# Designs tried in a protein design chat: VH-VL binders against Uncharacterized FAD-binding protein C1783.01. Part 10

Target 1, 263 residues: Uncharacterized FAD-binding protein C1783.01, of Schizosaccharomyces pombe (q9us28r162to424)
Amino acid sequence: YGIFAAPILDVRVLTNPGAVKRTYNLCLDISKYPLLEGKDWKIGGSFGIMPPNSDAEVLHLAHLLKIPQHELYVTKVLRTNGGRWPTIWGEDKPRCLYTSLYHIFKWCSDFISKPPTKSLIRLLAEHTLNPVEKSVLLALSDFRQDESYCRICTQSCVTLPDILEAFPSCHPPVDHLISALPQLMPRWYSISNDPSLANKRLEMAFTVQEYHSPNGQSRTGICTGFLEDLALAFLKARHDGSLANKKFTVPMFRGVQQNPFAK

## First folded at step 14 (VH-VL)

Design n1 (from z1 with heavy chain K105R, light chain R53K)
Fold by ESMFold2, look of step 14:
Structure n1 (fold): chain C 263 residues (1-263), chain A 123 residues (1-123), chain B 106 residues (1-106)
Amino acid sequence: as target 1 above (263 residues)
Amino acid sequence: EVQLVQSGAEVKKPGESLRISCKGSGYSFTDYWMHWVRQAPGQGLEWMGIIYPGDSDTGYNQKFKGRVTISADKSISTAYLQWSSLKASDTAMYYCARLGRDYWRGSYPFDYWGQGTLVTVSS
Amino acid sequence: AIQLTQSPSSLSASVGDRVTITCSATSSVRYMHWYLQKPGQSPQLLIYDASNKATGVPDRFSGSGSGTDFTLKISRVEAEDVGVYYCQQYSSYPLTFGQGTKVEIK
């Protein structure tokens, strides 16, 4: 697990008051990042951020799945059947992890950023008691037809929690649900400075991604929403003089993928 | 220890109403699904339906929908199975069963069963 | 609904015999469980998730299988093993049981 918790050193708001979009600049401390021998940071290079799901989304999902609060936080040994979960770059092998359902939903499972797959919807249909609700879910999961799935799930930005709310007779087994969810993926960002010239500091800019849920509520992208929350908390702590009492970190790692135009 | 204690045997006539009970103890009653399973005389097991006592979320096997009502009173840790009008074909042993859960091993068995309530419906 | 068919429907065994009971499903089953109902008693869990023994279940009981075909074995039956054995799936509502396998010990 090679994710580095980079401290935030500074935040700047890049957009003027009244702008349509919100854009921020973050300055991250990478002085303690474990670089491989002979490697260094380059301007225009890339790095990944591992965004967690928000606590609100995790607690909401747990409620919909009827997971009692005390069970959500119990730490247990989890043995995997293989694969690279919970990371994209680990060895493909069985693992023994000490974790909780909270940690899995917070850091490992993507139930927000992508619509439920047809395979996941089929699992939901099989565990749905109301025949009308089951028929709808079966139709959405039909591998022979994409029209309803595309219109409802992909074009309308439907999430797993949205489905569980819309289909209250659906009670899937939690462990099978977790195995069917995609893992959370990093978001890639370009380095906007030369950190070898700037005291091992990395600068990056991001614009908050916004969209609307099926019921019209505004939602933010998981990574840029996470970053904005950190940025605003940092700015508030700086304004009220409490910055020294707080620590703000971004979970990140250096990418080996090079932009050919950064030569 | 986990215990599910059911109400006693009942002898009824067709058309009468009946409510049988299942009291759970030794565990957090509101945090586990409770199921009802019937067994006609000399026959196998048949799943009837489900309730989550924490919020009274219920579901039915379509064979029994409209024939029975499943409910719970969480203040006394008790689930109920109720008929408004019994038929002779309702003669059976009725079990409550707790749905076990182990998120880490991926299992959902009926891990604890009540002792059963024999319901006999005859004229 | 997933239908479960057990084989045999009944059998008679002597103490010490090996008993094999199969359960065949019409569709793939991820969660298959086995129960024993002794005469005059409620069902009790024997095997969960195909192969895991429930608490207090003797080592002579074992389960195996995946997909549509599952097996319960008793390596050396004892007189107390008399009763009806049921398989049960938790992969699709409505939940279903096999028709049962009656085991007599004589």
Scores: ipSAE 0.755, ipTM 0.906, lowest interface PAE 1.1, mean pLDDT 87
Fold by ESMFold2, fold request of step 22:
Structure n1 (fold): chain C 263 residues (1-263), chain A 123 residues (1-123), chain B 106 residues (1-106)
Amino acid sequence: as target 1 above (263 residues)
Amino acid sequence: EVQLVQSGAEVKKPGESLRISCKGSGYSFTDYWMHWVRQAPGQGLEWMGIIYPGDSDTGYNQKFKGRVTISADKSISTAYLQWSSLKASDTAMYYCARLGRDYWRGSYPFDYWGQGTLVTVSS
Amino acid sequence: AIQLTQSPSSLSASVGDRVTITCSATSSVRYMHWYLQKPGQSPQLLIYDASNKATGVPDRFSGSGSGTDFTLKISRVEAEDVGVYYCQQYSSYPLTFGQGTKVEIK
């Protein structure tokens, strides 16, 4: 049921050098994927990729929250009374989790791809020392109107780190912040080849999603940015002859079949 | 093991300057917020402001903004509270307090306090 | 700012009595803490996050509450429990304390 680390067998760059769009093809080894009895990979089916937040984004957020580097990586045993958190799949049952703040921010919390909710902005406002900054955050979180929230947070692609940068007197409690952030969700891809005919390999293509932050800085989407980083590292290792000494994997899982024509 | 040791009592006249100190030991001084709390004679506790000694990020209760300066010297694990011009109404006991944190239990109490510094301002 | 009102402002109790102190907030508080300031001493943490005893705090102390209403209880008061009790919120800056409850033991 867990996430499978699919080895990358090959990478092809599908766009010419200097093109405005960057598109890659990945070939993944699914030969060891633990399929449930009676299930198989089919053309027209789907699979999910579980993209982590980048280390740069995790470390940047930790810096903004004043989490010391050594505290970020401390591993704790967390016991649950039920539910599926920190995952979106699996059984609803009590669990014993070995995790860290790094792992939660890396794999579990979505602080990049979705704008902060009004509830989250209210939390930030309550923990803001500068009265001018606090009044701005309170106005953004005002449930009586949506216009300023939509213009600033959604139209401008504002993220939690962007707000923390813009409001330096904001110091929220980290545990409450984690409880208020949405879970990081998988990205879905269609299976475009027949893996049984291709010796249990999946091929997929992706185009890097790019946008600009409010400051004009270029940003990539979480999943396609993650996949591009892997693709480039694989190509570099192949070029310099170190490929045999490295392992490149994509965290993925077979999706629930939605297409009735797939067998 | 954690200790906050404050400077000794002070007797001053109105208009004089003063800096009092709070030295932290037994923990990573730069990794915890330090707060200042005042207690006027016969009165309750009043929060004054905070500093994060790791980067000197500082915040104030607006009641005291412009009246005091909060600072720290991380090389000697010491936080400071300073007045440029004391008033008689500044007569109070002043405490430093460490903000505790446990990301996994979700708590942020003042878990350790200094012994207090009595400041008396009279002519 | 969130205002905290404690009740009673003072009380006198005999050893062995049950004592109840309340703290009422003007708006919801997620993090509420209790401190005891014994005569001539610095405040000391008793209860954090509404109901958790700090290290070394006797079992006779307990805390409860959520939202705007919080309670500190001493099940069997002892002579050493004399002092002023304060509630304190960490849910909105500026941080605030209750006005204090003076407990005297007869």
Scores: ipSAE 0.766, ipTM 0.915, lowest interface PAE 0.9, mean pLDDT 86
Fold by OpenDDE, fold request of step 22:
Structure n1 (fold): chain C 263 residues (1-263), chain A 123 residues (1-123), chain B 106 residues (1-106)
Amino acid sequence: as target 1 above (263 residues)
Amino acid sequence: EVQLVQSGAEVKKPGESLRISCKGSGYSFTDYWMHWVRQAPGQGLEWMGIIYPGDSDTGYNQKFKGRVTISADKSISTAYLQWSSLKASDTAMYYCARLGRDYWRGSYPFDYWGQGTLVTVSS
Amino acid sequence: AIQLTQSPSSLSASVGDRVTITCSATSSVRYMHWYLQKPGQSPQLLIYDASNKATGVPDRFSGSGSGTDFTLKISRVEAEDVGVYYCQQYSSYPLTFGQGTKVEIK
């Protein structure tokens, strides 16, 4: 999608083992980063990371939706009539894309970081067989029941998979579900160093975000979890001497933002 | 070739139990939802319920909830519809139908139907 | 439940006539299908997703519509088109059918 794969040059663990919060620092090679015309790396600005959903989450969702494995990876040609999809930086134009359900869930659909919208919950309700479950979902999707919605979906960090697990008689049509899901958006991080003064090296520190599902299971943020996995894999490779045989890159959004208040 | 073959006609009395079957072939039986549709004599089509044979996930039209049981044996690619106690009003033609799917086009029609099982319940 | 009402309930046409059947839903339907049940046979898929002909369906059949109003048309009806036509929605459980439209040939 025109995403820049920034090579990881170094990884530092900034927290001690056993720390409640885990913080890492990545050093990225941005020497080949395609800066937009008229844009520069400015301290105080921000750059975007385009994380995918984890394979575990994608496969779990596919399982909940009863998508057979052999269909999940089938490549299809998708033609759009316009818009920027599946990007947010591209031109508004028709596109012809080769994709799969796996790919769509992996790179395009945000079904974890945001609670389901009332509209989405309504869709789920319409395709729920159990009358009790359906009633509950309808109530949650009701615009008159904002308090209930906020309590369950926002305060409890409920995700689409959580809903599907909690309502086992819910079986939405996959195409409609996909269309109703928000697009995965870049996660923005602050530019804390001037790469031009640091041999085209961009430093980024991040803390792993941790959440708990309604059933108490721990999950990580999409981006910070993704980055942690990369960090740990990098460290492991460095330790065992296999780093030269592996390629570690971070998918970066092709655009930087300036801080309007920097001056 | 996808085929759904249903069991033969049944003549029963009120109060009797009955199980009719629908055998699928020519496709992955466990990967497609199977539906049951009823048609009373001279009447239209009425959706009864659904089963996913892969894990026996079932759902029912509330009109029939508690009166019928939908099940499947994936080892022999067969779906079942059964009554513990038949009523005269259960007299109808019963069809099994596969729910087709195209995730990309958004298509979910009943693309294949069984030949139907006539159930007659009379005293 | 989404109710589907077909119009007319029955019609008699001559071979070669144009036939139009409508299906009205109580709420918006994303997935609408049409089936034909010929005399003594099981229903068969005719049109899926409002306007797509199923495999083997003659060109004289066409479907259109969106939202709550859908239409099935036969440009020139033939004797083999006799039967009962049903619209069906997959937008909400429970799944529902129209009451059917009986098509006869004079």
Scores: ipSAE 0.889, ipTM 0.959, lowest interface PAE 0.5, mean pLDDT 93

Design n1 (from z1 with heavy chain K105R, light chain R53K)
Fold by OpenDDE, look of step 14:
Structure n1 (fold): chain C 263 residues (1-263), chain A 123 residues (1-123), chain B 106 residues (1-106)
Amino acid sequence: as target 1 above (263 residues)
Amino acid sequence: EVQLVQSGAEVKKPGESLRISCKGSGYSFTDYWMHWVRQAPGQGLEWMGIIYPGDSDTGYNQKFKGRVTISADKSISTAYLQWSSLKASDTAMYYCARLGRDYWRGSYPFDYWGQGTLVTVSS
Amino acid sequence: AIQLTQSPSSLSASVGDRVTITCSATSSVRYMHWYLQKPGQSPQLLIYDASNKATGVPDRFSGSGSGTDFTLKISRVEAEDVGVYYCQQYSSYPLTFGQGTKVEIK
């Protein structure tokens, strides 16, 4: 979908072992990036990374939803009536896609970074078997109880998997759930070097974002976690001499506008 | 071919215990939800409860909660519905039904039904 | 619980007649199905997701509707269509059925 697989040329760890935060620097090769005519990389501009959900998160969600493994990976033809789905790219048009449930959860659905909407919670409630659990979910989905919703869902960084774990009698229809989940969006980064002066190399530093689930388990941001995994894998390969036999790439694209998050 | 075969008719007295069975074949028994549906004589269909045989996750219609127990033995692809103490009002035809699914089309009908088990409770 | 009300509760038709059965829900239903229970038999799936015919279902059967109102139609009723028809929703627990529509042939 117009996403460039930028090769990783180098990885540096910028923080010391034992540091509270982990920060890495990646050097990306953008020499083969298909720039449009008249366009160039500019300092202060932005680029987007399209991270997938981790396999662990996808499989865990599939488990919670009781999706059999053999069905998770089955490729089917999905026909859409319109929109830009499964990405935010391209024209708004009907599409015919070969995909799987696994692929949808991995690349298309954001079930981790955003708290469940009240509408989603309502859906979950409607498909909850235990009346006590159902009543709690209904209460959370009630627009009259915004304070409770904000406190429990938004402030506590509650995710869909967290809810499903906390409410074991909740079994939503998968298709409806997928429709209700937001699309997995790109994460934006600033161009801090001039690739034109650096042999078409893009330097990026990132700090791993860490969150805690309600049960105290640590989790990472989707993108920073994804990038860390790549970074560590790269370092490992470099250490053991297998780097030449492996390909490490970051799915990215040049921003169409300068710093979409700049005020 | 998918088949659900239920145990035979039962004649019981009030206060007696009973367990009826539904054996699934022709599909992965552990991967599909099994439902129980009741039909009193001359009446309509009433949903009783559900079980996922893979992990024995169960749920009940509140109307029947506490009076019936739904269970499954995945080793023999069999679901059960049982009473500890039958009442005359439990007289009915009981059906097991598999919940089908199509994640792509978004369909979840009862696509296969057992032949039914008639339970008669009388003094 | 979502209540489903069918209309009519019973009807008698002649072979070849058009039959229409409606199902009204107390709240919006995303998944509505229709079943036929022939005399002395188990229910069988007839229509799933409001408008899709189950495998082996004749073309004379059709379903339509959305939201709270659903309809089952038989374009030309046959003797073999005798039985009780039920609508059923899968949008919310507890699952519920309509009260049934008994179809007889004159």
Scores: ipSAE 0.868, ipTM 0.947, lowest interface PAE 0.5, mean pLDDT 93
Fold by ESMFold2, fold request of step 22:
Structure n1 (fold): chain C 263 residues (1-263), chain A 123 residues (1-123), chain B 106 residues (1-106)
Amino acid sequence: as target 1 above (263 residues)
Amino acid sequence: EVQLVQSGAEVKKPGESLRISCKGSGYSFTDYWMHWVRQAPGQGLEWMGIIYPGDSDTGYNQKFKGRVTISADKSISTAYLQWSSLKASDTAMYYCARLGRDYWRGSYPFDYWGQGTLVTVSS
Amino acid sequence: AIQLTQSPSSLSASVGDRVTITCSATSSVRYMHWYLQKPGQSPQLLIYDASNKATGVPDRFSGSGSGTDFTLKISRVEAEDVGVYYCQQYSSYPLTFGQGTKVEIK
């Protein structure tokens, strides 16, 4: 399964500058999307957007994990034992991938949008040197009580980077961490315009999802934050007259089926 | 080409201070954890603690915390193990060891060891 | 802390014997390594991550196991294999070694 880099043809800001929520419309060029023979874009069908983590978040995590810059970008062959990673569809089978730690953190691992699981926190605890820090992490991972986990991790929007910052003596093995992190998931959108191949475009609207980190810093959702960054960069390039020299694309794919796990 | 070269054997009296060294070469010294391991006479191996020389992040086995200080000077690619007041029970062989890493296979062995520094503390 | 118990504590073998050393952990270990310390020398890495031979390690050495039970085997021991064998875990701080298995060659 390939991800298509759909060019942005146009951006419209749908909300006034002072509005509580920010909403945008994107027009995407799908004229070169590789459709399977006999398939077409249909109203009521779906498409997915594969939002990456921001480079800032990837580099910050790498720093917290003490991954040297030169090792972050090394390309290696990764052989899987099976499963569907890095997709939620497709066959459960072994795979051979050419990738890097950067690519895995950028496109495959969700370390921002969900709090770490108790299993992940247990891994962090086992690799924590300071006894006080370790005992706190052990308590958070304790399956016999949920109150502290729910209050601190789920209700406060705590992320893996937040925990690594708060527990500086925690040094988990990177490979185990990657295996324990949830997979980045696509954001699904319904096709709402006339899906004629002759029109060769899709339109979509999105509203930026905002929340606050434990330190009060404003954060955006992964997909809508990514889309807003693209939208604003497109608008700036159009205003500055540099649009023709830049490429703005949205990584997307046509929905395979209504039940993406069925064959 | 990776080498860990430790300082020479030491004979000391109880109460004296001591700093022993481990110089790393043939690799990026600041990008790997360095560990210290002790071996008392006739005994097995005991893990003492770690340092990341790039930022001096250190950690200790609780058994040795407060008894010894681990440090590094990255400008000369050298890690140190230091006592402010030696005891006879500190008599041991002390090894530095580099923590290897392979993010793709998930292995973190001590892949290179220093030759050891024998510390003898006697009256 | 994860305690590692090796068996046997010592053994005496003749050249050509098959030697088996076990390492049992008090809790699950994801990263288990084996080292050989020859007389008068530093420890040297023998097996990493349970079953992978380190560079230059002869084919007569093999490792296996997962969870709490790990095994090192020497299919045909040689005179140079004398020394103390240690298992070591990298799954929980503090890092720990087994107590060692002394192998003597007759």
Scores: ipSAE 0.764, ipTM 0.915, lowest interface PAE 0.9, mean pLDDT 86
Fold by OpenDDE, fold request of step 22:
Structure n1 (fold): chain C 263 residues (1-263), chain A 123 residues (1-123), chain B 106 residues (1-106)
Amino acid sequence: as target 1 above (263 residues)
Amino acid sequence: EVQLVQSGAEVKKPGESLRISCKGSGYSFTDYWMHWVRQAPGQGLEWMGIIYPGDSDTGYNQKFKGRVTISADKSISTAYLQWSSLKASDTAMYYCARLGRDYWRGSYPFDYWGQGTLVTVSS
Amino acid sequence: AIQLTQSPSSLSASVGDRVTITCSATSSVRYMHWYLQKPGQSPQLLIYDASNKATGVPDRFSGSGSGTDFTLKISRVEAEDVGVYYCQQYSSYPLTFGQGTKVEIK
């Protein structure tokens, strides 16, 4: 969908083992990057990464929604009437796409990065069987109860899966849920080197920080976690000599942001 | 072919216990929600509750909460509706109905129904 | 709970007549379905998601509507169409049905 798969040429670990924050540096091959007309790789600008949700998160969500595994991977033809979906950069036009629920959850739906909106919580409440649970969700969705919403959802970094776990009698319709979820957006990183001077090699450093969910599970950012997994997989392949037989790529957004104040 | 077959008619007295059954066939019983709907004589349809046989997740219409129990035995693809103490007002036709689904089209109708179980409660 | 009110509660038509049944909801409904219960039988799905005919449903049946107002139409009623029609919503628990519309043939 207009995403460029940038090959990873090299990976460096920039922090010592045991570090609370882990920092990596990736070297990306952008020799075939489709740079838009009038755009340049300029230091101080930004490029976008299109991270997917982890398989673990997708499968967990599917489990919470009671989606059978065989249905999760079924390919369907999806026809849109217009818009840019499944992209944010494409033309506004109807599309015919072959996709699956798995694919939609993995690449299109952001159900982790942001707390559920009040509208989404309202949807969840309407499809909650237990009256006590329903009442709580209705209260959270009430625009007059902002304090409770902020305390429970915003301050605690509550995600959709967290809510579904906390309210086990909540069973929203999947299609409506998908429609209510925001799209996965590009994560932007600064251009810190001029690829034109470095054999079309783009350097990117990122830091992974772990945080804990309300249930005490360790989590990372969607993008940084994704990149870390790639980095570690790359290093492993390099170590065992299998790198030549594997292709590691980073999904890049088709577009570079210019900074008018860039040096 | 998907089929829901319910147990036979019941004649009971007030205070007696009763369990009626609904056996599903022709589909993955554990993957679809099963609902119970009642119809009093000469009246309309009323939703009673729901169960997911895969994990026995259940929910009830508050009107019936505490008076009925919905359960399932996935080993024999059977859902149950049970009363501990029947009342005359429980006299009705009881239907089990499968909730269909299409995640892509957003369709969730009761696509298959049992033939119904008539329960008569009288002194 | 979302209340569904059908109109009319009953009607008598001649074979070949056009029949219209409405269902009004107290709140917006995303998933509205119609069922027909023929005399002495279980309910059967007729229309799902407001306008889609279930398998085996004749072309003379049609459904329309959105939000809070829905309509079921029979272009040319036949003797076999006798029974009680129910609208049903799946937008909120508890699930609810309309009170039913009894259709008779003169």
Scores: ipSAE 0.895, ipTM 0.962, lowest interface PAE 0.5, mean pLDDT 94

